# VHH binders against Epimerase family protein SDR39U1 homolog, chloroplastic (GC1): the designs that were tried, part 3

Target 1, 310 residues: Epimerase family protein SDR39U1 homolog, chloroplastic (GC1), of Arabidopsis thaliana (Mouse-ear cress) (q9sju9)
Amino acid sequence: CSSQKESQMTVSVTGATGFIGRRLVQRLRADNHAIRVLTRSKSKAEQIFPAKDFPGIVIAEESEWKNCVQGSTAVVNLAGLPISTRWSPEIKKEIKGSRIRVTSKVVDLINNSPAEARPTVLVSATAVGYYGTSETGVFDENSPSGKDYLAEVCREWEGTALKANKDVRVALIRIGVVLGKDGGALAMMIPFFQMFAGGPLGSGQQWFSWIHVDDLVNLIYEALTNPSYKGVINGTAPNPVRLGEMCQQLGSVLSRPSWLPVPDFALKALLGEGATVVLEGQKVLPVRAKELGFEFKYKYVKDALRAIMQ

## First folded at step 1 (VHH)

Design e03 (framework vhh_etentamig_d1)
Fold by ESMFold2-Fast, scan of step 1:
Structure e03 (fold): chain B 310 residues (1-310), chain A 122 residues (1-122)
Amino acid sequence: as target 1 above (310 residues)
Amino acid sequence: EVQLLESGGGLVQPGGSLRLSCAASGFTFSSYGMSWVRQAPGKGPEWVSGISYSGGSTYYADSVKGRFTISRDNSKNTLYLQMNSLRAEDTAVYYCAKEGFYDWSGTYFDYRGQGTLVTVSS
């Protein structure tokens, strides 16, 4: 994996095969950066990033991660265990354990690199679940952590990333609900909206702190390249909405007669398990990103939905 | 409602063979890529193999290349995994998986069945 030598950044990425990771790889390639994909499944990564379409990309299985982290400019940590729809105490523990384990391994590899070959930046994912859930509260980067299980996971996840060597700049991105056409919450919500078009799921008052996938990727990119991006940064758009409003805006966008209809088979396929993950929320504001001068392409959810659905 | 039902697991000696099946319902099977994922005791999930919607392209983890063959029958809405030359390290619960989605935290959710246990032991 040290076979690539570039004058620009060399970025090692965990979780590159995921929805967010794939868009990040596209952005890094567009800006001519060298990319090292750190994966637990080399064959799956090669399927997603075939050499013909991604010439020069390095794909490293776990035994090779040390050689790729060493000598890279930066590391982006997006990896986590996929969640089963069957939540048991064992599965919850492993969801937490996998996030802590991967983050810990990345940090250990960074810390054990010789100073002259050590990455200078670690951008690590976390989540807005840090704040817990509330229909009345408003949260920003200075807000206290919640008391539920997901808040505990986020605290330990962030704490693990912060064990990086003191000469490494750490940026922690608390990611909201990511909107995009290639998957994510929107793909799951469309069928539920179609089934329950006349009424919101649950109270409809739960907060939906969304972000367009391109804005999230750009925020990660700023965290990689701009030394002012340090510490906790909320990865959410400036205008969160309540789920009821989200459903109304989605319905409005989908009602346009010129738009391609969503096939019946897609609606049925997406009505499956895990729907409850979109029913819990918190109002999270990107105060730090705004203070840093970050410019959101999609400030309002309707504009984001129009862009995605067209 | 997406439903995936795996079968074909069991006890087998090293060097033996098993064929796993996955009956899919609740979606248009022929329109989606499918995968097999396994989870050994005390370890996280490992992607094993994938197949395109048409069956024209197949992909394998290095640990199973040359030993396992993924296939599908779109007329029967069924996914298969032919496992040959089984090793003790292939012991795991095997899950049929449909292309999934990401939740609000960026966590990937696979649509998975109940799983079928494969134990390779003498």
Scores: ipSAE 0.000, ipTM 0.126, lowest interface PAE 17.5, mean pLDDT 78

Design e04 (framework vhh_etentamig_d1)
Fold by ESMFold2-Fast, scan of step 1:
Structure e04 (fold): chain B 310 residues (1-310), chain A 121 residues (1-121)
Amino acid sequence: as target 1 above (310 residues)
Amino acid sequence: EVQLLESGGGLVQPGGSLRLSCAASGFTFSDYYMSWVRQAPGKGPEWVSGISGSGGYTYYADSVKGRFTISRDNSKNTLYLQMNSLRAEDTAVYYCARESYWLGDSYMDVRGQGTLVTVSS
């Protein structure tokens, strides 16, 4: 066995206050990397990352982002408005606009940095919505883009990140449904299952291309540190499931029934056009990650759910 | 299309055992809760047992709890019911059923043709 030390990075992160971002910050701190949080609200970020618990962390509001991106080794872009909200024409614009605006600003700050102070890598989030929805199709990184609104958003989001200077290695992580106790869809579903009111959303036949939050964070970390990680990489576990099976597994892990479905019309009433993101899905395989030798800790959804619930 | 075919019924003495099988086709078997329902002579249908798509969650009617075991093999699209310590009152036609849900209520949307189990007195 041999002692090996990784080079310390200075990583600027957008969306750090979100569920995935907070876990990424913990991972980066565990490896002694310097972290710069790029946020629109310094006060909110300071509540999530108080100096007492996060000594040395830099928190920058938008007017300060230029000074943080310059001199950073890397940038991780996770910012975006949640897609599982009630959709109106204004909200649809903001779902796209928030992703494009933040990504464009980050890219402009990278490109306008002097060469000696320019970040060398940009890891930018995108989503499996790139592929559209299908109950019968299977998608990987070579698959064509879908034709729906979220596919359009993902195409422009990815295109914006790819405008980074040619000297910058860009990795685009098409993120699936992230599973963890502290946020996302699963955190919303657990209370209903605990009250014996759990069940599939819609038909339960839609594909659920999930990933455990720790595997996603580790994939982002590999994209930061390993120069072989370039271009599009699906951030999904190797064994996607139908949503109905995921709900049955969650019920099993919690020792609760999963019999009470939420019908399509109820979800459409609550989420408007945004209901499509929970009523429809896509089967997405992480072909690129597997080719790169990435090892998933949680290959099967039941193991992931057991680990989350303990 | 969607089909369920039961087998394994027969004549058995009280205290004996039987294993029922149900072959499913035409749908993604692992996505559905499956149930066993029985109908005794001159009576209406009685729900007996149910199992989640993965097999991780099982539930039983009080009348069969501790005696019957439901299981499934998703690789073979087959549902099973292991019946031990059989009693005369277990005499019935046993049906394999696929569960569906609407507005919080569960119902059987597909049933097989049934297999007869007769327990002699």
Scores: ipSAE 0.000, ipTM 0.084, lowest interface PAE 23.7, mean pLDDT 80

Design e05 (framework vhh_etentamig_d1)
Fold by ESMFold2-Fast, scan of step 1:
Structure e05 (fold): chain B 310 residues (1-310), chain A 120 residues (1-120)
Amino acid sequence: as target 1 above (310 residues)
Amino acid sequence: EVQLLESGGGLVQPGGSLRLSCAASGFTFSSYAMSWVRQAPGKGPEWVSGISGSGESTYYADSVKGRFTISRDNSKNTLYLQMNSLRAEDTAVYYCAKGPWYEDYTLDYRGQGTLVTVSS
């Protein structure tokens, strides 16, 4: 029988107020780890993590981040501006700029910490947009980067995280489409299905490389605790689907029709150039996670959707 | 920097009405879809309503459809939520969010929220 218990960590987290970050904070607290929330808005973070419900949590605004990163066991970097918004030249610059700015600041704070107080691991978010889009291709961690704007953003985002001191283990999680009741794409889609207006966005033929939020959080947790998790790891479930199939499965779970498509022109009117994020996708396999022995709770999208809707 | 400031919350009795406002700055307001999201005590965030950048398209959660109306004034960089026929289950902190609630990181750009309490 194993007598070894998981060591308590002190984890600094950027983007903790987001859907993924909130679930990560819950997981870390459940395992009795100390948490330091690095936020650009202390007031918003305090509303999401009120002291009454999260006793002992540290919430640091940007001027305080140095004092929190220093002395932390680990840093998880999840912060960034939303991608699926209406794109202007200014916003394209800010999508890239927000990711690079926050990641650079975190890396600088790690690197400028005295060796004895420096975090030993950095788990940094990136995205499956690294691979570009394709209806016919299949991508894994050995695949080349795409040539579109989001691929460029992911390359620079990853490159920035990799500037961390050589003594810091860096894990880069290329995150797919995260499924959960409390946010993300699913929170947006469910109301339409309940109104009998559900259906595929665009053609429905684009790949939907999904992951259940709990599996993503568990993958981040493994990256924090297991030294074998180093370098690039795709944060996607083993069985990606076409978006049309995902919508059919969601309609089935909700007992609603899924045949009313949202046409490309409607999405382009709402999101401009950002419509490409929902109109196009990529089939991404979690080859590295499988090789590392990671156990997915939800291997098939229907099981994930049923669990979320119950 | 993107800034969102919600106001208009308060204590109201069942069947009452409230109008929430969100003052936006730091971005070209008319170019972005906007959303209202709420979080009840002990629960996760729930998307309530969305509106296109032009204001021509509006969307509602089933729980509020027919009772709430989203609107915007692009000349004043302000988003509104008119809430009618309020119920105890509408009690929550209401947040203004930039974008259509697609990306998890949208939560990092929502305002500090405004508390709506529906009780007698």
Scores: ipSAE 0.000, ipTM 0.116, lowest interface PAE 19.1, mean pLDDT 80

Design e07 (framework vhh_etentamig_d1)
Fold by ESMFold2-Fast, scan of step 1:
Structure e07 (fold): chain B 310 residues (1-310), chain A 118 residues (1-118)
Amino acid sequence: as target 1 above (310 residues)
Amino acid sequence: EVQLLESGGGLVQPGGSLRLSCAASGFTFSSYWMSWVRQAPGKGPEWVSGISGSGGSTYYADSVKGRFTISRDNSKNTLYLQMNSLRAEDTAVYYCARDEYGFLTDYRGQGTLVTVSS
């Protein structure tokens, strides 16, 4: 009669207003979990999660986060500035600072909660940038960290989350390139393909370790509900592709050409140091997710693209 | 009216120590991340260290890690930077900064000059 009530969680979420966060909130609501949105903009969050459509949802601005983290069974940390912005020394500090600041605030609130009211699990985002870039290497959760700036950011981001109290189970999801129509890489690429101006960015030989947004949300959900999900888990689909192949498959799904390449000098002119995020990649395998029995809905990029473009 | 007033700078020899202080007023001090940012002659600003509102989390630039210690006293609305094993390259104007995104400064003080020279 009441078995579902025994498994109900109260989940506090940072970054809930982003495209991944919005999908996560829908997934949690579908399973009758209570949701607390931790936001820096209460008005924006209220527009995205109106009480009419999300009855019972709690929306807390930063001054109220303590009252929401305390008494939550779980916290999901997805907050951070987009990395696809033009990079300057100032923007690089903001990318790092926004991730470290929010993660540190969440960890402090968890650690300062009385034991009886302390969250038991923290699922914190990180990124496949942890591994650095390579056209020839293959990475899994046992691989060493890279030496570039994004690898440094990921090391500090993960280290911050790991400062959570020892009685809190921490799962770190190293997120790949998330595919969805409402955000991320596809939102930037689809308009160009529809205008018959799509094509590979740079050489097209860089690895594209993608994941469908629904698979990522389901992986986060498993990390929340399944105590076997602890430590580092790669949030990538089992069959990564080269960017050129991804562009060819996207062109095929949209019935558009994919032979107009964007040269790397043009991307460097537009994105500065941030061009490396687009020009370079890494082949990352979800070895831990596979070992844990996680079932991917979209194992191949063409099926993911077809589902998104329906 | 947000005010940040730095003090404690001066001339020090290499290997020496200094303690910087920042008196904050006009906002709820314990609710904000605070940082130390420095600017050496002819260079842009460099983030040095940050501390959470509660003081529970501290972060350092690699150039100062192990030598500098950031701390705060929320009862006195004061931020501190203990600087040990000072080097010539630490010569800069040091600014107390209030942050909204940790290390992203929304307000800076007037600064205090630290000169490390023999």
Scores: ipSAE 0.000, ipTM 0.129, lowest interface PAE 17.6, mean pLDDT 80

Design e08 (framework vhh_etentamig_d1)
Fold by ESMFold2-Fast, scan of step 1:
Order: sequence, then C-alpha cells, then structure tokens
Structure e08 (fold): chain B 310 residues (1-310), chain A 120 residues (1-120)
Amino acid sequence: as target 1 above (310 residues)
Amino acid sequence: EVQLLESGGGLVQPGGSLRLSCAASGFTFDSYAMSWVRQAPGKGPEWVSGISWSGGSTYYADSVKGRFTISRDNSKNTLYLQMNSLRAEDTAVYYCAKSDFYGEPLYDYRGQGTLVTVSS
C-alpha cells in the first residue's frame, strides 16, 4: 500500500486504440482506475482490449458514448487522423475535420450531462504544430500560434475543447514527437537503421521536439489528478534536438551508421504537402510542466532511446 | 562525439578573480542548458551554477551566489564562469557539463576539467 495512492477514477478515453492511448490505458489500469473506451469501431477496440486480458474495461461505440461520458470522473481526448501522410486537399480537410468532429462530440456530451454526473476534467490533445515551424525560433506555452495549416488546425482543435462547460477543468496538451517501441516515428525509423540504411530526413537541421511515451502518459495522468494542471501544457521533453542529432543518437544506440540522407525531393514525391511535417520542425520547451514541478524520466533523447531499445 | 574543453584555471590569491571558459562541440549547443560542477580534493562533485539554453535564466549554489556569474555565447559554442572574490574553499577542479532544462548536470557529458587553486 502506497501513501501516494490516488482516489479511484472512472476515465472515458477517445483514441485509446492508438499508440499513446494504449499506454494510457495500461497506466490507468495499473492504478486500478475504471476505464471506458470511446471508439468508432467496437470490434477493433475489442481486438486491442480483449475482455480476457482486460476484465472490467467498458468499450463503447459512438451510439453508447453518451452513457459512458455521463458518470465519468474525467475524459481524455486523444482521437485524430495521423498527420504524417500524403496530403491532398481532401486529406487536409479530414485531418482537421476528424479532430474537430470527435472533440466537438465529446464536449457536447460533457455539456449535456446533468451536473451531478458531469465529468470534472477534460484532458484534450493538441500538437506542437500550433507554433508553426522555425529553425531559429524557440516556443513555449506563451508563444503565439504559427500561420501554417497545422497551426490553424491546432487553434480550432483547442478552441473546440475550450467550449466545455465552465465547471470542467480543461487541460490542453500540445504533444511533440512521441517516442516509443510500439508506434510513432521510431517504429518507422528503426527497421531502416537496423538494415544499415538510416539517416536524416531532409537537411537534418529541423527541430525535433520529442517526448518519451511514458513521460507523456505521466503528464496526462498528472493533468487528470492534479487540479493545478489547467490550460495549455507543452508535452515535450526538456531537451529538444535537431533531427540530425536524433538520427546520430539512434544510430549510436543501435550500433548502426546514420549517414545515409533522404533528400527533400524524394520526401516531397512520397508525401506531397505532408512532407513539410518531416522537413520542418519547431523547438518547443515544456516551461509550464517545469513550473508545475513535473519530473521527466527521460530528459535527453539518448537516454530515451536506450530505454526503448532495451 | 560530444566534447567539452575547459580552460582558464590557475593559481590565484584569495580575493582574486578568474574567468573559466568551456568550448563545446559535437552537439547543438544552443539547444541545451549548461552547468559548472566542481570537485575539491577528497570530496564528491558539487554543482556550482547553471544556465538555460538561451542564457535568459541562471542558477547558483548558495556558496557562490553574488560572487560567480555564469554566461554563454551561443554563436561561439562557449560557456563562461566569471569567478570573483575567490576563497580557499573554492579550490577545486571545475568541470563544464551538459545539463537538463532544469539545470541538473549530466555526469556522462562533462569535460576534462580545469584546476583552480586559491592560495596565498
């Protein structure tokens, strides 16, 4: 028995089947919280969280979300279409549309719950794309929004979450590049490095504002349990790196070369307008997390990479 | 490979001043907080001072507050420690260290050191 044990919560989660969501579910179960998975596909969620291995987890399709949000202590909103794909005008609209639709649905369900059964906390994802891109600038939670498309998406996404009822504490986590074994950027990069074909994408000078998945999950957990966590919080590790340095550290950890570059034109051919997500970045600091006393397990990218690969 | 090369140490009389420099290479210097750590003969390492990535925030151990000033020049990848009003107890090998955003030094990313002797 731990003297630091939290009171048991009932947490409704959108995007639970994604890379970050799966780790959050594990963290919440470890502390014996009740979990309600809000999904658009019950069958897919049941494959990821089979009742045999996840007894007590509730899995709800959209028609059931109202009955799950109502009576929940808190809601975590992680749902959204991945942004690192080939962009067309239709895909760009869906990147924004999917985020706005799910967030709006969640907010409407929270707001329409009777006060006695209304969640008291909404932790909603957003992204460091809020700040736009720069090789020379540095951003924190007080920085203005960028002027590119992803910045526009983040502004509307955050604005939608902020429509939650006044008695609901809203925390907005601007998530950086999440590092972990089971998904995200590393799942795509590791195979190439292990085949001796790893190296920087584009110039390698773009900023890579990363965070270890466990630190992100712990930050979300603090936002759920600690009432001091409200408003905008950057979900980034304290020491961002240039992508070239990230590739060097990954090569070092894997004992592989990291010198084979992927030129800009090849990435643009593969990803279209989406290539800017890979070719450009932003240096984002977790100033708010530091002020709140949050303790990062993985402060440097090499330590994070070593932990993931062990 | 991360390299940190300290210089500027030497023998100085009590009440004197020294300026230490640390030349950094092998990483994006302007992205990281930096620290100075010292180790006196027969003692463990003691954190002395820290500076944020931009130089906008500085931190000092109580033993050196008001006497030492940390600064950096990101255009030259160089960290500095201006030491004034030196005392015999400041005698130590001074190490430049990469640190986290909160100013904590990382032992694995420290330099070779430069000896400062304060003696009459």
Scores: ipSAE 0.000, ipTM 0.138, lowest interface PAE 17.7, mean pLDDT 82

Design e09 (framework vhh_etentamig_d1)
Fold by ESMFold2-Fast, scan of step 1:
Structure e09 (fold): chain B 310 residues (1-310), chain A 122 residues (1-122)
Amino acid sequence: as target 1 above (310 residues)
Amino acid sequence: EVQLLESGGGLVQPGGSLRLSCAASGFTFSSYAMSWVRQAPGKGPEWVSGIDYSGGSTYYADSVKGRFTISRDNSKNTLYLQMNSLRAEDTAVYYCATEYDSSGYWLPFDYRGQGTLVTVSS
């Protein structure tokens, strides 16, 4: 594995083929950084980043990760199984297992690199599920962990990243609900709204701590380049909304109705234990990002939705 | 139990066409991204194509792009692969597999069927 593009940073990225990762790769390329994509499927990654359109990008399958992590300036860890699906015991294991396995592998490769070739920063994803769920509570980076399964997953995920060598600056981004056209919650919801079948999932009173994908990518970029970004940082926009309000704003932007609710018993029947991901939420504030001077482009959900749907 | 049953394979001449089907049961098909993976004799598995839960996003290996079309019918819990302009190098056992996302990763708990053999020979 070797980069064919000279730049100030060489960044190794897991999960680059996912929704957030694809945007991060574009951001890093725009600033002329060298990129090493760490993937389990080189063929799939080459489709998303064909050499014609992404000259100089290095794509490494798992057997090649050691050669790419070693000698890179930084590592961004975004890999993980989507959580908004039906949960079986096997899927619950894989939600945690995929996150722990990839993060552990990355940390081991970082720690086993010679000091002169070791990455100096690890930006690792985690999630707002760390805090558990509440319709009345408010959470920030100083808040305690929740007690549900996703909180347990986030605790172990973060603990794994924190095993990185003391010389490596670790930033943990607790990511909220990412908004963008090409993935995540909106890709699932937009078709239903366009068919005049949109509306709140469950009560619509659950908190929706969202973030625009470009703001999240910029936050990750700041964590890569700014040494003040260390430890836990909530990746959420400053003005969370209730899910019902988000659906109302989406309907408004699309000029579609938003009053067709999906009752919680139907979601539980469809998604089992995974229904809690869409039926419950948490109000999470980006206190640390604001203290660090991070400037959000989209502070309000309506502005974010308008930008995405234009 | 999760089950995937592939069908539609067979012997075809170069330049011919085949349509593969995969009947899924035991899980909520419409909530999962799906993939086709092939394994030629004496070689490791090769990812061929992927489709997201809705059918709105499709991905193809460069070796099959423009020749193969992946599609799904969520009302019938069925995944399809339309293969056109077949070549001798397309000869392989084709597997339908659950893929929990379209991120490019194969998961250790992915379920796959028994496969269907495609032989392209003159």
Scores: ipSAE 0.000, ipTM 0.202, lowest interface PAE 13.6, mean pLDDT 80

Design e10 (framework vhh_etentamig_d1)
Fold by ESMFold2-Fast, scan of step 1:
Structure e10 (fold): chain B 310 residues (1-310), chain A 123 residues (1-123)
Amino acid sequence: as target 1 above (310 residues)
Amino acid sequence: EVQLLESGGGLVQPGGSLRLSCAASGFTFSDYGMSWVRQAPGKGPEWVSGISGSGGRTYYADSVKGRFTISRDNSKNTLYLQMNSLRAEDTAVYYCAKEGYDILTGYEDFDYRGQGTLVTVSS
């Protein structure tokens, strides 16, 4: 009876048109919350959330964000340029710049809202790239930051969100590899497996700290509604696997072979410096989520893959 | 500021052919993979085909393999989809999309999907 799910919130969301954001919008609508989509392209967001299918949804282009953040209960920040692309100096600048610019804009709008109209919570995305990469190390929310470029991006991204006014509860979700049928890593990989051309990227020994999209959305929802969710929380399932094991399980679920490896040189040719995103990984445990009593629907990757493909 | 503009759709009889085009602007076209995604009446979006930034690798959904050919001209910032042996079930609005799967977060940016071009396959 004391569940905050019973209370209507007004939630402003950046990155709502992405894979995770679209699922979050569906979850918030199912619980009868009001949604304000903060977008850089109003016309494109209207294609994703047409008024006939999303009556009552507010879609705001950047010049209108001030009037939407002010008076909302909460803000969820999921915006950023995808990192699983070929890296040039320009793209690296945009990967970092887009995350810092959007997060800074959101924080400024929160901080400049009068106290009575200020959002009370900010749930901001970050990533497991914070920890760097390792085949032997194990990371949790108390682990130090890595030394690579993505770790630098995550440090500055998190630091920007933490500039929110002290009256605002900030939750930072370090998101792992999100599994779902309609986007993310699986949407890229399933076509190859269906063509009998599936297999591990690189050695297959890199860690794959995954999470089912429904568990991630539920974790974001808990961070919105439960005041005990504050600070850094790893958005990863309890049982990470090596990428080779994940590919074997995917092949098993699809009744397809998983033996055809994509060699390092091919990935480097396609993704340049960005190939490290797929060639290397990190074993990340959701220690904070477990301490908070969060219940994962999918604790093992095979169960997640079976659910997604059914 | 990414913009994608599709063209080439229309009414065609079963067994016919159409060539779709997508004019891209606002980003370095050759640095990004591109996709064609379709949405049939009453259905969700379905990925159809993809091509690497260099054009060196192409990918197809099983339902279109052998019938559709994706290509690109990086000098013209244009993506193409040659559709042969069209079937009634290919009827859909076809969208050009900049591929942007974020492997670490699972993000896919449909904000860069164009306005679409309608393909109707009917006798």
Scores: ipSAE 0.006, ipTM 0.204, lowest interface PAE 10.4, mean pLDDT 81

Design e11 (framework vhh_etentamig_d1)
Fold by ESMFold2-Fast, scan of step 1:
Structure e11 (fold): chain B 310 residues (1-310), chain A 121 residues (1-121)
Amino acid sequence: as target 1 above (310 residues)
Amino acid sequence: EVQLLESGGGLVQPGGSLRLSCAASGFTFSSYAMSWVRQAPGKGPEWVSGISSTGYSTYYADSVKGRFTISRDNSKNTLYLQMNSLRAEDTAVYYCAREDYVWGSRTFDYRGQGTLVTVSS
């Protein structure tokens, strides 16, 4: 019946040039939706989304964002610097500042749109860092916030998105460690395994609440199209693993030994304060996604890694 | 226990200014986003302004944008609202509120007792 058919949307996307954003744009294009890329670098976005391969795509520099947000059906906010880069005080401020600035700008543009031209949905990224770190605790969407730096960033990021007008449905996706070939944690870990220096990172007992990039994109898509997706939703696969198990599975897939542990002082030298993302973690369950009937394609990390490495 | 105490309200003529303060205690003030919410007599609450935990980002309702300025001093656990170019329609009890994040709701888990602002000639 008609309820099973997709209706065309016009979706404005920040952070479209990033690892997750590129996959989202491909999914939206595959389903024949109109896409408006909101970017601070028009030239970079045009290189990634050439008109030849993405006919009809709109690419807007920041001065043009108002004209693109107004009249779009929905906005997806994925903008921000990667948290797993080398941290300095300057980079930490940019990680937080870029997320807050872009989210604030998007919300302001949504709220200042006339009601008839206002987007009806805002799907905004946040992170599992909201919960803090623990080797023994288990977290879901009802769990309290942590007290560390990343928890503070996530609280402010979410609070900023929630300033959207009351008639806009807001979905906040607390994203775990995204697995894919073209970015994220795997892009950083594979070179170490290739050099036979890819043993356990830290104790190996820290939790690794992962999600395959395609499942994350599908979850964002459900949040766009299904009005039941409102509020906080954990973007994590159903079966988190200890990092030591993940490293063993990765080593197996790459036919490399995981015998030489990487000490935390070496990771801190390479990643600065961002080493906490790798050395400490949290076990996060996607309780709300499962309650909403979301079906994960990759429920176990072994299957996700095998699919990515083929 | 969490406590929020507002002060600085009073009677002011149209076009005048007032500065509201909110003293916070019982929690790590620097870890929470804060808001000002007002309620006119016989009306429901209206969100006025919000500020991030560090003070980096500020937000305003269209009705007060350009006239009100929210700020905070984390060393003193105090939230402020500078109100300029006051209008009769700004008459309300002003509440200091701590923001929560349950289910993505733009709700407040704690609110003070309020301070009355009356704008009248």
Scores: ipSAE 0.000, ipTM 0.167, lowest interface PAE 13.7, mean pLDDT 81

